# Designs tried in a protein design chat: VHH binders against Protein HEAT-INDUCED TAS1 TARGET 1 (HTT1). Part 8

Target 1, 277 residues: Protein HEAT-INDUCED TAS1 TARGET 1 (HTT1), of Arabidopsis thaliana (Mouse-ear cress) (q8lfw5)
Amino acid sequence: MESLLECFAITDGKCHPDCLKANNEQEDYDACQSAALVAVSLISSARVIFKIDSKYTEYSPQYLVDNVGKEEVEGEMDQPSCQYTVGNLLSYLVENVWTKKEVRQREMDQQRREFTVKDCFEFAFKKGLPRNGHWAHVGCIFPVPPFACQIPRVPMKGEVIEAANVSEALKLGMQQPAAARLHLFSPEFDLVGEGIYDGPSGNETRYVGLRDVLMVEAEKIKGETVFTVQICYKKKTSFVKVSTRSMILPLNGDDESQVTEPACLLVDFCIPRFSIN

## First folded at step 1 (VHH)

Design v07 (framework vhh_vobarilizumab_d1)
Fold by ESMFold2-Fast, scan of step 1:
Structure v07 (fold): chain B 277 residues (1-277), chain A 121 residues (1-121)
Amino acid sequence: as target 1 above (277 residues)
Amino acid sequence: EVQLVESGGGLVQPGGSLRLSCAASGFTFSNYAMAWYRQAPGKGRELVAGITSGGYTSYADSVKGRFTISRDNAKNTLYLQMNSLRPEDTAVYYCAKAYSPWGTRGYFDYWGQGTLVTVSS
């Protein structure tokens, strides 16, 4: 049993090999995986900055992927499922892993719950988070891990603070790293290098979509505020300087997109503000 | 009294490696972003790598993939692991403390004395 738990690593934060392979074969993280990764990074940073944790402590992004946005059933305790014990682990594996590979893929495809970094922060403040290693690693989509009710969660007290504009976001960023979402345009984003990403520059541009980012640095270049963001795009982590100038963004494709109001490339600024009261 | 003391510089052949250290004192090291800057002969000071109090790292394009910034909060020490060194990496390397935990480029309040790195054949 000990060897079986080690092999599948269900209770120590490892995933079944098939789950890891499926996630390794993805070209990019989905929106929920991206949001969860950004959220735990910012929670860990804030907890060290405000001396809540004595050192940088990794929390489980997979716990957020597995639990944020799930419907709570009336009469359910504020505890995870305890359906399985050590004695029932083999039954769980046969039922949920070994005999239902096609069903598992369908379940993964159906877990398209949409949630944001803000939703992750709100969930963490309401429910707490387990440490990484006490839940499945990022990319493991087990529907109900065995002994879920016995996995300890670290309680978290605080609130989400949002910024309405770049000036407010800069103030937030001076105290701790902040979350934002970035409008990506191709090929401009891929061509930015050490320069400043300033959005669509011509008629041959394509809107890629919003991506979650961490704002890690800010500077003024020729009087303009520029943020350096950490972004994970196509599972590759990079740092990019982003302009904060307002511009008309062609978000809905080619025709008539120019009728929208000017907007910033960076939107949805927020931080997890921990309570020390 | 805030004090930053760099060490580990020296003469190395192209393709070689060096590890720089910065011993910090006089402030709560774990609460502040830290950075490495360098100044080559005849050039201005440039940011090489930064690390926030939360462990987020940033690198200049010229060193990305070759240099690794890290910190040991228990030892109040900042490190820069430099691999695949090139003649153009020749510079005096400076440790810098940001005035905030997250950091903001251009907003550093204390600097070390510097340590010389020479890459030559």
Scores: ipSAE 0.011, ipTM 0.252, lowest interface PAE 9.6, mean pLDDT 73

Design v08 (framework vhh_vobarilizumab_d1)
Fold by ESMFold2-Fast, scan of step 1:
Structure v08 (fold): chain B 277 residues (1-277), chain A 120 residues (1-120)
Amino acid sequence: as target 1 above (277 residues)
Amino acid sequence: EVQLVESGGGLVQPGGSLRLSCAASGFTVSSNYMAWYRQAPGKGRELVAGIYSGGSTSYADSVKGRFTISRDNAKNTLYLQMNSLRPEDTAVYYCARGPYYHSWSQMDVWGQGTLVTVSS
């Protein structure tokens, strides 16, 4: 099967030393980057499936990272302004070069914002997305490219459709790949290989967290429904078969006194549903 | 082995009905997207009707309201019920399997085709 998801760094470390250090010391998982990458992959897939794009077109995950979840402030417009022209590019560079303290503060502010794949779809349908080449990697010193108001955005018309359970998720996924989140447990997930990921299996199990995935296939294995998901985990893209059996998940870390309700390993199913005119 | 075998084609008069069958072996039809395509002489192959693993169906505009795609999971067989047939429905009809539950991937298994002729 061809991969629909790629693992890549959204930002480049070729700028200020503090930004380079942050990029070099980046954790193997960033929830916002993950959500943006999954959302763009599914938008691109849906657009080619429904003949809106003539070929698979890459849209900017960085635009989602930079813009989703921001509140509108006093007088702020959805469209960036064009205060800077080619004739005053030097003024743009001077004004948008941050001190080390300002770079660090900006990095901390970005890390506090959280959003989901669903949030990314809703944002794309409201505001459109630029193609990846038009907003690929905003340097850590430059929060927006010069002439941002002139960056073309592709309008997106449609809505987000959610599923509450596995049965509804199967119906969502019939016409296009669907998004979901997967409960990861270590070491079980790391050891699954070609097998079926069944979640926690022992007392040494640690809950890693939720990870965004693409649901690309469903099948029956020995009478059980199994989804094949595509996941970017630790900078690698892989396909994993996931059990849909209900089970008790130890999500509370060290507190064993708390009992959780039986749950599915896969949750938060949704698709971007495009309209044609 | 994985294979699809069509049957039920033939000569029918305009306004008539015909039911095509597609017997699948080596895999389960309910696990995959399944479709009927047709190819008229001198034309390219076109999608007529599709059925997703979950049972949802889709149809080409030219056949909506006249054709019905269905399957019998116990018999592992795909069907196309064709009503109110027109001369422009004359074509070789092919049964096809998608490699996944969705319709976006190229079909990976094709039947040999069955001829449907609509004429007086």
Scores: ipSAE 0.000, ipTM 0.133, lowest interface PAE 12.7, mean pLDDT 73

Design v09 (framework vhh_vobarilizumab_d1)
Fold by ESMFold2-Fast, scan of step 1:
Structure v09 (fold): chain B 277 residues (1-277), chain A 118 residues (1-118)
Amino acid sequence: as target 1 above (277 residues)
Amino acid sequence: EVQLVESGGGLVQPGGSLRLSCAASGFTFSSYWMAWYRQAPGKGRELVAGITRGGSTSYADSVKGRFTISRDNAKNTLYLQMNSLRPEDTAVYYCAAGYTIEYRSDYWGQGTLVTVSS
């Protein structure tokens, strides 16, 4: 199987400049890339914890970036590329070399594919997920490359469990790490260090936005529940303690969803719960 | 550059003791969960012991009561005290830092060999 993907690995470098590999050097936030990376991390973790995988297995975040938010299998047309043979590959590549217009269209399509970690989990449970590497070299090619339908996906059985509040989130995190999103305020988040991130102080505070995090630990400090989260921010991975106090959040004008009532800094709690007994 | 450098491995007789050390550099050690994994000949890697940033520990059933994991944040060093060693403890021992002590490691050492034999 690896030999079948070798020709597409060469083409992957020419198909689109903006993919997970091409943009890894920039410190810019990409919401879809962030969600996909958090989702595969939590899936891999859950599969090892519950002994579904015998060892930590890396799954493809690129597969999620390329496929989440597109038409479902029920509405999806069979891909003609699935019928190509190795002997027809050169003709296919010549006919499907990316133009500047196609690169621009890919960029616009990626902007329209807003999805969350929850969407990633639901997609993985519905469609399965290929192991890392099997999709990394194929997913950047437009149209869908030959043999894409033949790339094996690991089936996944389970469901997404959400928590509506901190109390429910504590129960989700007892057996596996959980996903959440964190409201970031600068400079408070940049200055938290080993302390507890308490959100905006009002002193020259700027709302940065929501960021995907992994909740890895919970503890009580002075009777208050505090979550330790792992976050990748400005290309640095760190662990931060986050307060669960409800507070009024001063969101900026770029975020249309203003908070008018007290809210938690952490929202959108969920886990991938695999069907295993 | 992130580095984890293991030391303290060697040959020891059954019933003996060894203390492994892992010197960490290139990241904020006190902010990371740390763990020891091992890989015996012909087997996959298994979690042996883990320690959170707060000092909470966990152990594999096969080593519980015999091994003790600890950390020294001032020295950026992780330790594994191994007592009552058995031939089945023979493995390459890896130091790891990452997301959680049980789930995923972002950074790995090169490993140190422990052989329990007479």
Scores: ipSAE 0.000, ipTM 0.112, lowest interface PAE 20.4, mean pLDDT 72

Design v10 (framework vhh_vobarilizumab_d1)
Fold by ESMFold2-Fast, scan of step 1:
Structure v10 (fold): chain B 277 residues (1-277), chain A 123 residues (1-123)
Amino acid sequence: as target 1 above (277 residues)
Amino acid sequence: EVQLVESGGGLVQPGGSLRLSCAASGSIFSSYAMAWYRQAPGKGRELVAGISSGGSTSYADSVKGRFTISRDNAKNTLYLQMNSLRPEDTAVYYCAKSRYFGTSWGDDYFDYWGQGTLVTVSS
């Protein structure tokens, strides 16, 4: 929207939807932003697959970053006593000049609580989501502007369906892409290329951490289930085939004493299941 | 099965214009990113223009400002408007559909291609 583009100018470029994507791509890694981006991609995909939206519709990942993981207050950010109209948003923003320090402080406060893709889906089903153009970094302005109460949200009706293992995940993903988290090991993940990522293989393996992914395909290769995932890693989006073989994962990479029980490289499978009737 | 049928190619003079069309059938057109590729004789395929499911566009530097990609989801049709054509634009043009859903796509994400339409720009 035009009002959000005006917000962009006041916050030194922090309020445009493209700036959210740029900031997320520029950061080394932000778990909350990653989860929000995966969540809106899967919501948009599910809504067009099940004909809830007539076309692919982009929803706001920033709205999730700004609001998930906080204590819920009915009407918070959507106040009935809002005294500002869309027509006076520019006047409010011009009068209330914000420094980069204040914007950064607000962003840090908003990321204070950890949240997952599942949390994002649950939040969207409870509160709805604005379209991407209606909520682009608005919540990063401190204090939150009163005009936030006038941002329209699309209601979302449904539930989160989880899978505890690969077999359940296959059933989950038959109708739509699914969310998961992937255990990354360096240099194995960097060197996988067009092969199958099979986790840690050497003595100089370092555990990088969990990364949110979209599971987009499943196939059986030599009797083993292999998932193709879409992942954004080191500012590059790629598609990687991932083994579902159970294995012992050294989760700190450098200290073998912290080896876990046998586990899959892919965990935390879930989808947004929309109510169609 | 997805079918992509390109049309609109032909012979034009340098500086001329053509509009290419790609009709899609057998798929959920609006949920996929779409692209135009071209291949000149003796050369590999080159990505010319892409459009996401949400309508965001991307162009090769060689065509930016001259070509416009667009889509009509109601008609399941992808278009490429080509203006200010040059002899180096001579190629077979291919329509492609992304393998996956979403708005961010690279060259390796397109795997359903049509049979192509020939564009010849003669001096």
Scores: ipSAE 0.000, ipTM 0.162, lowest interface PAE 11.8, mean pLDDT 70

Design v11 (framework vhh_vobarilizumab_d1)
Fold by ESMFold2-Fast, scan of step 1:
Structure v11 (fold): chain B 277 residues (1-277), chain A 120 residues (1-120)
Amino acid sequence: as target 1 above (277 residues)
Amino acid sequence: EVQLVESGGGLVQPGGSLRLSCAASGFTFSDYAMAWYRQAPGKGRELVAGITSGGSTSYADSVKGRFTISRDNAKNTLYLQMNSLRPEDTAVYYCTRGKYTWGSQYFDYWGQGTLVTVSS
């Protein structure tokens, strides 16, 4: 009876290490999708602020997810996939219909490329971006999209500007919102509400990881610079005030001593700086 | 002058349904992305659902399959259809416009909010 109850508990997944790890790591979090979403939001914002676009225009985050970090091919417009037309699409689909689910499963099982918001900006400035909706179905359906060369891309002219510290980041944010990454600690981040998130406060604290954020506002509170950031965490997008005070972060180590290093909760500041003519 | 006016909030039992509306004025509604955010007591504002000027939608995972965002550009109105409501959906719901001013929030205009209370 005891052995049966124990087997049931294990089968239910409640004590399985992988289930606990997945729950703790937010299994549904996708770093590349997060970076792409932040990047297109900032590109759209900068383009309308500097009157490059006449209205807020949404660009495709899926295009970034599908293409950032892939090797560039010389003469990519001359690739066989670019020669597919509506007239020969049926032949292409017939040849690939039987493998669609297997192709998706294999893509999901392989290591995904990792890229940052900065990588997204650099990619956009090199290759341009399609508007949202023009790439929504292409990259997710085919390993080699039959119409990739026919999807219009909006050219982007500019450069990525980085800030090494809070003072430089504040200057970047004065004219447009900026990207950053935020060190998340639980339960402190979950409990911040309308307060100021100031990082880890005790030994019950768990480090969740870095999350891409949009820095949308800055203010001084009692002599300290505080940034308001837009962040996606636990599948929710919210606005949080973040302290810029240097914190001592506990580091993982194999020795018996705990290593700590001073760090800002917000790191990796950058903006897309568009050329204005 | 930009105005966003929410309506449709109220008290509803768990499992019930509610439809929120947001009447927009003072700007060309069809040119902007729109979103619904919510704020539970003592919590920060969180995105519930978004819709682009082109009609593409996005949802928080907690509401996927239960909530539907839609827009009527002819009436300058944003909607949120909420089905299978749960006590944890209790919050003030805000309509927002997806643009910003320099040095301000990503969403530059917010309505006054409408309270949704899910309770038995």
Scores: ipSAE 0.000, ipTM 0.251, lowest interface PAE 13.4, mean pLDDT 71

Design v12 (framework vhh_vobarilizumab_d1)
Fold by ESMFold2-Fast, scan of step 1:
Structure v12 (fold): chain B 277 residues (1-277), chain A 121 residues (1-121)
Amino acid sequence: as target 1 above (277 residues)
Amino acid sequence: EVQLVESGGGLVQPGGSLRLSCAASGFTFSSYDMAWYRQAPGKGRELVAGIYSGGRTSYADSVKGRFTISRDNAKNTLYLQMNSLRPEDTAVYYCAAQRLYSYGPWTYDYWGQGTLVTVSS
């Protein structure tokens, strides 16, 4: 009954109870979840800005989490299953009963895949995306829904445009918000408030890691370019002004590990550029 | 470089008309929602009229029926036709261009320098 209930919860379009509990206990989204959330946000924004969608449309980040990086070699990914329909759901449930051990194994397999916001954009342009609500919630493990072949995917036509530096990133951001990753240092990031995040400032500074962000505004403050980014950190969404000043970033806690070249707090700039016509 | 340049302001008598223009450059004008704001002496800046990239318009209650916002995407120009002007319409008028952000509020990416409209006898 327990195994069947677990299978049922997954196939009912709901997050598995153990996955939902783990997601609720998790202090922050993982890298893949963060990349997928940023990617769908930027796709939705670009599509409404360029009048491809008539209104802001939410696309499924979980579809990206479940499917990006699934290909072991450069080639075609498996298509959504068309084996089961509404008329044969009972057959699906009988044939696809999972144990708690199998659910945990599937969750671990998902955690082994790594992908970036750029990978998400490339995947969306290649395969399209279903609307949010047609695929399981963020944080659920990867089962193929029983009606996956009947879930419409919105076709997406375009390409990913990258920027190598702040100057190029400003040009990308002129018509739409752009993706980037932000180097987080504690306690400086937690203490920014309404100020400008300027990275590490002292001896007790600890590198937290990279976080995916949306660059939503740019302005000049005292002669310096400052980006306003939207960030989801510890599952809370906020807007933070970030310095684009080049600086030496201590990316490791190891006494012997150090970055010897100045770097920007913001890296990996890109946008989804949709084909218009 | 992005620029919004307003023109058409001036001195006009009560009951008169003026047409403001905003010439845009450095971005894809047709993709942006555009707006006119004004700042009267001793008051904060207020929204007067907006026009979405799809052509839908919105007006402040104080100007409905008197002002008409329009755009010419081929000329990258925004217009505000002001009729039946009143002394309380005296203000600096600003052109603004905005982007919609998915998880954020509406923000204005670009502002013009403003053009002064004085309604006085």
Scores: ipSAE 0.000, ipTM 0.126, lowest interface PAE 13.1, mean pLDDT 73

Design v13 (framework vhh_vobarilizumab_d1)
Fold by ESMFold2-Fast, scan of step 1:
Structure v13 (fold): chain B 277 residues (1-277), chain A 123 residues (1-123)
Amino acid sequence: as target 1 above (277 residues)
Amino acid sequence: EVQLVESGGGLVQPGGSLRLSCAASGLTFSSYAMAWYRQAPGKGRELVAGISSGGSTSYADSVKGRFTISRDNAKNTLYLQMNSLRPEDTAVYYCARSYKPHFYGSGTPMDYWGQGTLVTVSS
């Protein structure tokens, strides 16, 4: 069943149906949104590949953004705040919607915790995930109400499998796409086009940071393993070939704080491994 | 309503050819990646070939050089031309559509499936 708050959010005209898909003219990078979007894409893909879902099912990345990394209370469903009543709805609307709407976005931003794609998978396997339509609107404008714990969730059964290196990552990607993080350097990443992204190439190189990616293919080019990754960067989704060659990465531009060991551009490989019943 | 309807399956002798068709209705066909999968008796479902919205193709190693995937966006139809058929190609063949415009192998998410069409290669 659709929630009353979700219905309200749709009709108020002050939010988009999915804030994580909002149009923006510049990169508005949010690490939690990035991790959540990658996690739900990989969960949806795994569930359809292994026939757990009969079709590609969109799960709520906003539910992950709103709930991962927050302290949990046992028996939450049994508390008065977990009941849909006219009184509970009115209390939420008075406190959070009708009296302080202008400050809500700032309060929501302050409540967010940092988390990784792995954290999202672990959360989904522990708590389940609602379908996108059951949660999409509530968290993008207003703080999550306590009684939103009654929102229906799809149970998820499985575990997170990690890879420590490229060889292990190849095994993860054989039957499903995998998660990873990519070290981005400018302008090299912006200039890759149809080529292979090979990291920093000169003294005018700036480290942008880590970005969550989906690893979708692997191939050998001139004896080297190359991964094709899907990445959303500067509001553009693209497929980029990435070198797995180990190299010295200037991660902060400060010589005194540099890591001197060769490293891979792709790190933190993992997949959601679903239990088959 | 999204529907994928396969046709063209049948019985052929080894070395023969078949062309499978998949008619799509109720979706924006040209915007999505499409694929053919097959399932042989006692085996899991496996990717045969995929094609992106832009026409880029990908094939399983076992069919590369023998099968050709193509699409006709004006007719909302996906094709699989199967040549030099072998007994091991015997399977139910399924048409599938991806939510994504790009096809990138077995990891491509598929959200709609046809009912399947049987291909038997036997002497």
Scores: ipSAE 0.000, ipTM 0.173, lowest interface PAE 14.6, mean pLDDT 73

Design v14 (framework vhh_vobarilizumab_d1)
Fold by ESMFold2-Fast, scan of step 1:
Structure v14 (fold): chain B 277 residues (1-277), chain A 119 residues (1-119)
Amino acid sequence: as target 1 above (277 residues)
Amino acid sequence: EVQLVESGGGLVQPGGSLRLSCAASGFTFSYYAMAWYRQAPGKGRELVAGITSGGSTSYADSVKGRFTISRDNAKNTLYLQMNSLRPEDTAVYYCAKEGRTFSWYGDYWGQGTLVTVSS
């Protein structure tokens, strides 16, 4: 039986080369950093695709890492002014920046705050984002006040659009690349190569977790929709074909597989939909 | 329905050669890594040679330089050229569509073909 390959460019070639470069620079997995990097990549891509930016503009993923979710806890009332005296600034640096123990603890606290790509988009639309290089630092200790108040943010107007299933996700991806999360199983994901990632094989399978991906292309193989995703895994950025068939996923961290209801390997589809001025 | 049919096994003297073939159907052959495994009497199954969809090959240390794995995507066929055969190469050889775990030797296995190397 001859199989015809039908290929659908979800973004119709709308993925900018600088977007691919930014993703190739992701060296290690951190849930919040991964979500922020995917969000910034998609924001930058959408802004150039819809001609809001005249060229691909890099926005700060670190700004998202440092600020998403934090406002709900601390509120603007806790930091109504970013004004500091030289003495206050020096005291802050000694207490929060220059002590090795404090730097490590703040990094760990930041890594424990979970947020999604959707949360990043919503934050960007409410607060704007600074350009990359204007918020360049390590963890929540940077930038040091008053720097935080003086960094210019680019206003962003739009909304997050979600898809509940593969069919809706295809529609989201028609004009711009889309975000999703992928259920990773080891060693199956390591063995996929140029093939189609098809999820877990059984009891020797270890669930690695969800990883943020960019959906860049779709194709139809023997009647099945297959997405090509860009992913950073084990310090390598690659393009992987992913099956969209429903399957029982053992999402247990235990040695023995436990089954749930049939589900898709790809979940949490969304895009940043910009309002065009 | 996935099917793998091996052929080319037989009796050969030490130092001889055999070419195994595996006809694949029921899946998009060019998309998957393929492998040859073997099981000798009293031993477990072992990977002999693997080939990725892109054509990269890997071999067990015991067969390096003697065996060559290849594929013909137009014919949906996997091959194993076996040269300088030794009595310890005696085994049932299995074609496999590559598995999703290191200990699961393929999503599907063929029926196997017997290779006997003896004087």
Scores: ipSAE 0.000, ipTM 0.095, lowest interface PAE 20.1, mean pLDDT 71

